# VH-VL binders against q02231: the designs that were tried, part 1

Scores and structures below are computed, not measured.

Target 1, 213 residues: q02231
Amino acid sequence: MSDNLYTYGVIEQEDIELEIDGVAGAERVYTVDYRTLSAVVSDIDTTDPERTDEDVQVHNTVLQHVLEYDGGRTVVPMSFGMAFKNGRTLKGVMRGARRALRSALNDIEGTVELGVKIITSSEGGVSHDAIRADIGDRLSELSINETENDLFSDRLVVNKSYLVARDRRDDFDAAIDTIEEEYGDELTVQYTGPWAPYNFVDIHIGADQQRGR
Unless a header shows other numbers, all headers, positions and changes below count from the first letter of the chain; antibody chains are not in Kabat numbers.
F, E and O stand for the ipSAE by ESMFold2-Fast, ESMFold2 and OpenDDE, each averaged over both directions (binder to target, target to binder). V2 = 0.75 x the mean of E and O + 0.25 x the DockQ between their complexes.
[cut] stands for letters that were removed.

## First folded at step 1 (VH-VL; framework fv_dupilumab)

Design d01
Fold by ESMFold2-Fast, scan of step 1:
Structure d01 (fold): chain C 213 residues (1-213), chain A 123 residues (1-123), chain B 112 residues (1-112)
Amino acid sequence: as target 1 above (213 residues)
Amino acid sequence: EVQLVESGGGLEQPGGSLRLSCAGSGFTFSSYAMTWVRQAPGKGLEWVSSISGSGGSTYYADSVKGRFTISRDNSKNTLYLQMNSLRAEDTAVYYCARDRYYDFWSGYYFDYWGQGTTVTVSS
Amino acid sequence: DIVMTQSPLSLPVTPGEPASISCRSSQSLLHSNGYNYLDWYLQKSGQSPQLLIYLGSNRASGVPDRFSGSGSGTDFTLKISRVEAEDVGFYYCMQALQTPYTFGQGTKLEIK
């Protein structure tokens, strides 16, 4: 059996156990406590899991599940690939990062990340700049913060992540629906999330372990 | 584990209506676009309709446009297909499938399929 | 609408031999981002379809490496390097470049 712990993220101390798919074929996601914090983990056979597109999706899906499970909670997401030999090693890393983790949890409390990609369905007669300005203005008013992601295709007009308060989520959803209705088949809107606020938290779990020698 | 379970199929006369349901479990339902694909007896696969994760964007095959309505209730993890003005040519097994819009460049494929529900339209 | 055409429609193969199925689209499936929006599905008798290959050449999770997809633009091929008895079923290509999404008519792989 595996004794290594793959870590998805950190929450305020809570005892959670879910029978859902995890990274590297894991079939269980659960929590490991350290004082006022809990790490969200799975058992895996290696501390160096292969970075596959499939497992990156699983990692993010686990974070969404934890974010929304049983009424929801604040989740500080970890980058893909964080795995530790055992619970002692993980708790040591959490000890070193305790202040930063608590600060991050406090800063993102009550928010979610929403992804918006806008793709032209065909070559349109409408300026991409005009579409960006219109959609950007509507969605920015409903969000706390936003970040731009790479435009990796000529058809991709908007690729943004938004930090949105949970109580503004319905307003944001309504704005997306209005945009889809008004532009019709000229645009395809890929609206994803909620995600744990991945693009709005800068924390390095493991940094103290690497540095601490 | 990801599961999709269809229900609501049955026998109906031409001009009648049926509502299909697809219950998703084992994944965050609202994060995935969803699709209906049908297969007439002894025939190949035919795309019917797709819906975005939010439910705001819907797409239909020309053969069903104006007669079928795709919808979803993310609070119930359920996808629906309301079928009105049924025709004999709508007779098929109807599958729901999960589309990975969640990863844009790998997300135009149907990675999990339900078992299907049979719709028969005859007089 | 994009029309997908498969050949052959029926493919009897001796176990252990290679097999290949062709799929042709009425217009290019190569997007400016460099991907071919062409997927392959397998439907075994009495079962739901299952994903084999996505975006032209990428094997879905759990799919044996004896399956491979190749091609670009309008001409695509699914290859099985060594056919096994469990590979029997209908194979379908599908374009996902634009709606309506369209499938080929299907190829029945049978053990000779």
Scores: ipSAE 0.000, ipTM 0.419, lowest interface PAE 15.6, mean pLDDT 83

Design d02
Fold by ESMFold2-Fast, scan of step 1:
Structure d02 (fold): chain C 213 residues (1-213), chain A 125 residues (1-125), chain B 112 residues (1-112)
Amino acid sequence: as target 1 above (213 residues)
Amino acid sequence: EVQLVESGGGLEQPGGSLRLSCAGSGFTFSSYAMTWVRQAPGKGLEWVSSISGSGGSTYYADSVKGRFTISRDNSKNTLYLQMNSLRAEDTAVYYCARGRYYDILTGYYKYFDYWGQGTTVTVSS
Amino acid sequence: DIVMTQSPLSLPVTPGEPASISCRSSQSLLHSNGYNYLDWYLQKSGQSPQLLIYLGSNRASGVPDRFSGSGSGTDFTLKISRVEAEDVGFYYCMQALQTPYTFGQGTKLEIK
């Protein structure tokens, strides 16, 4: 018997059911309501799912699907590993966190997170600073906020997350296309998302539990 | 690799002030809650203060409320502890520790997975 | 404040033998979300504390499987199945259920 609920995130009350892959081999993602809120969940066999790279990607993919499904919605993402014994336990936690969840939903309303990595074959140098400044200026103008992620390789010139209003996303996409065309083979752009605004809400200020294990 | 390096400790008289710093590297600093934990000579560990990754939420031990201020500058990957109105009881090694995340559903900071080397604060009369 | 009490305070052990440390809280650390907010830390002589176990029973990255955590509510145990010389130091439990976060008084594990 699977009665544990794995929780991906929280949205404004809405009835959603998706037959997609979930964490720990789940094959269904659906909502559990508490007043004006709905938790996005899957049924799993344990309250302590193993943190694998594969399941972390599934977690993020589920959030992306919910974020964009049927015209889109605001999603407050949860860190990997949030699982509750049953619906009563989950609703109790949502009751206790109601005001904080409402505040988070309001703060990120109508936005998405977009990831941009710029890779070059060259190591260091003044030209990398120039590329960084040019691309940074172009993308910053089209975003509400931005954050820098680790440069984990000498060839990684830019690694940033951008908070972008949904109605500015087409403009952002066009800017990425223009950058790719203008720089040609000098650099590779890895453009990802849209993601739930993970890096721009107070609730996921930590990387998540067990990150880097 | 994750590194936390504390600095700013020293000797001060009662009523004085010190500012501690903790420089983080090897991780996305703004994505982690951060914490100060102290240890008096020959004594156990005592939690002092925690701050959310955005800096919007702060928490303090009762013994330091109104005297200490935790803050951070995410553009510099640095955590601070401003210590005012120092008392002899504040004498300790102060450790910077990385909090894994701030869990909004429970309202609590999680376990401390990485710790700095510590910086010594001595308050003598 | 939640008070954390460890026993024993001093634990001499022969290498290769098992060791067990108890930690008791003045109130339940079991949250309605199903987790026990109890962590274990090790501080070796002259070193910073390091995380061993989080949320009652989960081993931290790089921690040998000789270490295990168990318990629920108010009564928790850290076990070392086979003590090695490198395990010497002070062991602390900590509750993270609510602020102020509080540590036990510490247990000194020594080789006989």
Scores: ipSAE 0.000, ipTM 0.427, lowest interface PAE 18.1, mean pLDDT 83

Design d03
Fold by ESMFold2-Fast, scan of step 1:
Structure d03 (fold): chain C 213 residues (1-213), chain A 123 residues (1-123), chain B 112 residues (1-112)
Amino acid sequence: as target 1 above (213 residues)
Amino acid sequence: EVQLVESGGGLEQPGGSLRLSCAGSGFTFSSYAMTWVRQAPGKGLEWVSSISGSGGSTYYADSVKGRFTISRDNSKNTLYLQMNSLRAEDTAVYYCARGYDYVWGSYRYFDYWGQGTTVTVSS
Amino acid sequence: DIVMTQSPLSLPVTPGEPASISCRSSQSLLHSNGYNYLDWYLQKSGQSPQLLIYLGSNRASGVPDRFSGSGSGTDFTLKISRVEAEDVGFYYCMQALQTPYTFGQGTKLEIK
């Protein structure tokens, strides 16, 4: 039977219940409260869910839904695979991590993560350095922080994640539109999100309090 | 059950326009990237365009850039492809397909496909 | 653009025998995360394409275990351990490492 708790992330205390697909065939996402915090969870029948492509995508989708649901909220995302045998175990782990979770929520409050990949077009002999400088400068001005991801293709000139204040999101979207208009067919922009700010939090919660999980 | 149903195909003259629709059901539409793939008569598959779950990111094959516009209405669970300045080479069956994002913000594979809708561009 | 090349383009097979299709990319499809962004699709006559294999070697839901994918970097193989009549159709590889996503030319699997 499904009474283990798969944990997607942590938010400020709020009662949320969504009838959406969750990890390991779950059909419900809801919150479990601990003081000023709520864990975003699903009921699953194992504490060791298999890391499949399907469930990794579901995990990310649940986080995106929670991030944007009913006007939005700050979400501290958890890595795929965090599952606890019951509510007592989860609340115990949240107790131990309470100060770290509060600090993370405060640090990322009112922000979202946006992903930007810039790929050179087959039609253009564009300068990677010029594109990187121009686009990087424009987007950095609209963000709180940024991080570089791997350039895994010779045609990939920018691969970055940006931490952006929610009230600056429209400005960031407009900057992407302007970049696409000005460069035209010289490049392709892969612009993704909003995501819970995974690349901008450093939290490990409770894996070591579960025997072998 | 995941289902994708395309519509809007037909016969059009060169320089004309058509709007394709793809109605999704059985899944949370806004959570998935969506894609158009076409197949000319007797030919192989050609990727045309993709759109992110939120609609904030769009991607196009070089052959359709500036002529086609991909969009979506998540409140109606519907994907669109506005095709302007049609050419004879746009003649194809157009398939709607659901993108599966394995890594955040990246399109990786197409796990469900619609039945296709036929577009013929001929004088 | 990344160019995808399939071989053979026509594959006549006797039922019950194994079959294999090669797919080569003009550049490595191996991402820094350790995955190869290569997928395989099957299109049966009069039908829409369907996903067979994703990320190099993972079988899609409902796909029989007689299908397998292997390879890394630029050289990939789809294998059918024992061909059945229902397996006839066109097989396509696709790279999903970067846009534009590109398909191979297709391989027609036919019963002899």
Scores: ipSAE 0.000, ipTM 0.432, lowest interface PAE 15.4, mean pLDDT 83

Design d04
Fold by ESMFold2-Fast, scan of step 1:
Structure d04 (fold): chain C 213 residues (1-213), chain A 124 residues (1-124), chain B 112 residues (1-112)
Amino acid sequence: as target 1 above (213 residues)
Amino acid sequence: EVQLVESGGGLEQPGGSLRLSCAGSGFTFSSYAMTWVRQAPGKGLEWVSSISGSGGSTYYADSVKGRFTISRDNSKNTLYLQMNSLRAEDTAVYYCAKDRITMVRGAYYGMDVWGQGTTVTVSS
Amino acid sequence: DIVMTQSPLSLPVTPGEPASISCRSSQSLLHSNGYNYLDWYLQKSGQSPQLLIYLGSNRASGVPDRFSGSGSGTDFTLKISRVEAEDVGFYYCMQALQTPYTFGQGTKLEIK
């Protein structure tokens, strides 16, 4: 008997219903509308779902399904664990966050997150700076925004996430191919995605909306 | 030449027990860590348990700890999974697999030989 | 525990075209020994899984050279340079750095 709503993310208003696995044993993912927005939800028995690795993977999988379903859409992802007592409570939270959610959707509309890591076969010095400048310039002109991730190895020259318009994805893919061809075995290009844009969304849905944490 | 053959699957009631076996041939059995992986109907792969080549170290998924016991008899080239207190969610095809040569304790990588799978169904 | 996420979940490909599957881990899979403990498996319909790539980039015996693995730390890619009909199935990444070992949710590769 489930009456609470687990929330995975927010999209532009659209009626979606998927018979897929959800968090905490849910068997359905669907949308709850608030004005021009829809929250992606599942029915859940508690407002304080246990953060298990299996359910974190399910949460991420649901977001990937929504991102890719029927040609794709813009998704503002939420962190694991957002659950609300009922539809009225959820709509109240969406009302309070409406401007922030609207702004986030507009900022990331028609975009995807792409990951780029570059590992060199050469070690040290001037070579790394030149490669960073060359590849950084090529990829930044094809992206809306970018963020740096940790360089956890001395051979790791680039570790970045890029926010790329969907209609520029083919151009970005071609740039990666060109970089691989020109540098050959001098470097390894690790290109991943598309991901829900976790690294480019800075949304705060009230400080204390979570219960029992 | 190198192969794994599983047996012991079947139908059991919730709360029941089953013992799976995995017979290895064509390789030095005691030199390799061994792993059990399961797959529920229509679902993905889930790691269940692993055992070191000597049998001295065993590892379990949280969902089976206290209920399942992995063991091996290197003199018989056989891996076992004793399954107690079976639950409906244990329903799956169970595969045994051979890991590559261990370099680091608790990091058993590269399952290069797999058995055919044995089906376990837990239903009332 | 380490969470593994794959993208895309469904990958329809025209024969002869390249294909790419991404795998992301919730923490680094790079061990102090210099290896990334990330493996790739293929499961064809009705068959047991088979190893494609181990330790990030090493091709398993018998695996065609059109398959390659790359990546380090948290982000990994499996590439097929030209897809053939026999490549249809579910692809899984798996971390073996620490127990519990965890698989990605799988990517279904289908011919268009």
Scores: ipSAE 0.000, ipTM 0.498, lowest interface PAE 18.4, mean pLDDT 86

Design d05
Fold by ESMFold2-Fast, scan of step 1:
Structure d05 (fold): chain C 213 residues (1-213), chain A 123 residues (1-123), chain B 112 residues (1-112)
Amino acid sequence: as target 1 above (213 residues)
Amino acid sequence: EVQLVESGGGLEQPGGSLRLSCAGSGFTFSSYAMTWVRQAPGKGLEWVSSISGSGGSTYYADSVKGRFTISRDNSKNTLYLQMNSLRAEDTAVYYCARGRGYSYGYKYYFDYWGQGTTVTVSS
Amino acid sequence: DIVMTQSPLSLPVTPGEPASISCRSSQSLLHSNGYNYLDWYLQKSGQSPQLLIYLGSNRASGVPDRFSGSGSGTDFTLKISRVEAEDVGFYYCMQALQTPYTFGQGTKLEIK
């Protein structure tokens, strides 16, 4: 029987093989090429892997390993659960999605996702709108895209994810430092990442696009 | 000084049983929740089970429910983990840890940890 | 269950330089009581885990002030202002908002 292939994400064509834990008890993560693209995969025994919290964390960990490995690369992350009957089926899906995959890779090429939360220590003193505009303008200038996340607290002024070019990361870091220094105790800045750019990828391939389903 | 000492680890075949113990000293044992956390060789930390100070509430990871039983004997300052129907995947170092926190429901951070006891499940 | 993800997975640092580790939860860890139920632990090679930070930002007893925790909701940061050789090991975030308690996959801090 041919091995089923679990797919974590897609990168520019590159031969990678990592002896790390994969989904569904896999012990190897490697690449399957289709023209200018490589899918990041593991061999698994099923096309319908159970969504366990352990395997969701493994999926995320594999993506972080690939993102960081050997100096780093652009990774189009896939949501948990994409598995295909064999290499032929996977390559067929990649063929059908090639234009979208290529577009996504081009859009996020050389970028990372950074998280920024701004919490104010003042209530009614300084305008939240003024702070939001000032900080938003500074950070937007240094990013290629941004997404707003929920404001789950009245003191949470900014909750955004930014898509930042790797060669602008130092500038972005410096802007965060400047904001922290200028606002002092008035604001708490929570700055996280780099993350795989889940918030900036608009590609849908999966179980419903499997050949023979 | 707070001290936790685990014992009872060892070798077992799949389907076998082991009973782990954790002896606490240097604090009022019955006033604290207790927990077991394991770590498979070369892997990260995985929470296994917790028990309230009185022993009235117990909590388990899904991977061990129905197979493992957490208990305590406050008169002996000792925590236990009865492990039945052992699997190869249960191979790990098992740590005992003390739970402390502001109790609103069961929400604790683990401020002291034992040295661990090794469980190996292999044929 | 709540999934915890850490970044970076490997963090080589020169002694005396700052270090920062990120932790993201799949759902908010902020309770209605105002606390974030996120803790940080350090495990040095061959040793048991030790508590560094509890409830987001509180340093555990005996932990040097060069360690600090920050964040709210889904994103959290552990910072070391000046890394020392004894800080090497694996750092784990853990959520305690609900059972099962879940850990991040760990970040290995090592000296360059």
Scores: ipSAE 0.000, ipTM 0.558, lowest interface PAE 15.3, mean pLDDT 85

Design d06
Fold by ESMFold2-Fast, scan of step 1:
Structure d06 (fold): chain C 213 residues (1-213), chain A 124 residues (1-124), chain B 112 residues (1-112)
Amino acid sequence: as target 1 above (213 residues)
Amino acid sequence: EVQLVESGGGLEQPGGSLRLSCAGSGFTFSSYAMTWVRQAPGKGLEWVSSISGSGGSTYYADSVKGRFTISRDNSKNTLYLQMNSLRAEDTAVYYCARVTKYTYSGYTYYFDYWGQGTTVTVSS
Amino acid sequence: DIVMTQSPLSLPVTPGEPASISCRSSQSLLHSNGYNYLDWYLQKSGQSPQLLIYLGSNRASGVPDRFSGSGSGTDFTLKISRVEAEDVGFYYCMQALQTPYTFGQGTKLEIK
């Protein structure tokens, strides 16, 4: 039995156990409680798992399973590679990061990440700015937060991730439909999700580099 | 009608070898690149290997490189996968598929026809 | 290598309702030739995978027009305008921009 714990993410305290593939050949995903929080973990043989593309996909897949399981929940995703020697060490790290974890969880509680890309059918200058402002205003009104992603094409007018409350998802979907209908052939809307809120969480648990400076 | 029929699967012990075959019919076999894709029990799809129409270029997933060899005999319309040093993790249904090119630009795009699959089980 | 992630993993749908499956790549699949090297496959229970959509948005021969693909760069969508019973199965996206070719983890579409 391995006593090292790989950590995928953190949720509000809940007892979950899934017989699914985990990182580094793990075959079980479960929760380790610390007060009002639960870490989503697997048992692994090392505290330094190799970052393989297969295991990065497994990490992402575990987070999607947890996000969707039994009606769904809010998940604070962790970056690949967080592993601890045992439950005591993990709980100690969670204790040190508790404020940051609670803040992140509260900020994204009851939300999902939705991706929106808008591509124009024609080149433009002022019209692109007007479209960006109009669509930006409509979607920002329906979201809690947003972040801009790279514009990798001259025709790509909007490339954003939105943090949207689950109870506002239908309103957001309706706004996307309205935008598509009103603009018609002028633009193409690419709408994706729901995703675990990777673009709205920047949490590192482990050594606290800020303590004692 | 395009058809791909796999054979050669079976039970083997770790460290053993198996050779899979895929017989193509209903198209000009030598004009198409071919591929092997596997699926472990209860898991998703994993690309294993591809070979150009002439057989001059071969490509492998890192997990099988050095252990598996893809080849073809265009005179027999048959694709092969020689599997050596088998591991338990190689247990899967193995599909062959035809690789279709969108244009004569040389780019490879998608797997338009798939065989029925052949089961490989590696256990002690 | 390019990592592919799908959402949702499980999609229960009422017959006649629309369904949407998302696929995200760890890097852009848009080639300098203007094509997105993203394909969609359907695997029905006990059957081999079959091609649905190639190069992002092109419907394969014999695929009903209720299926459509869209997306560019890193985010892609497969839409079914009106789900029918025969549409149940696992849907996989695959990037063909570079070897190793990689698949998403799959989305199981089920009738509610």
Scores: ipSAE 0.006, ipTM 0.639, lowest interface PAE 10.2, mean pLDDT 86

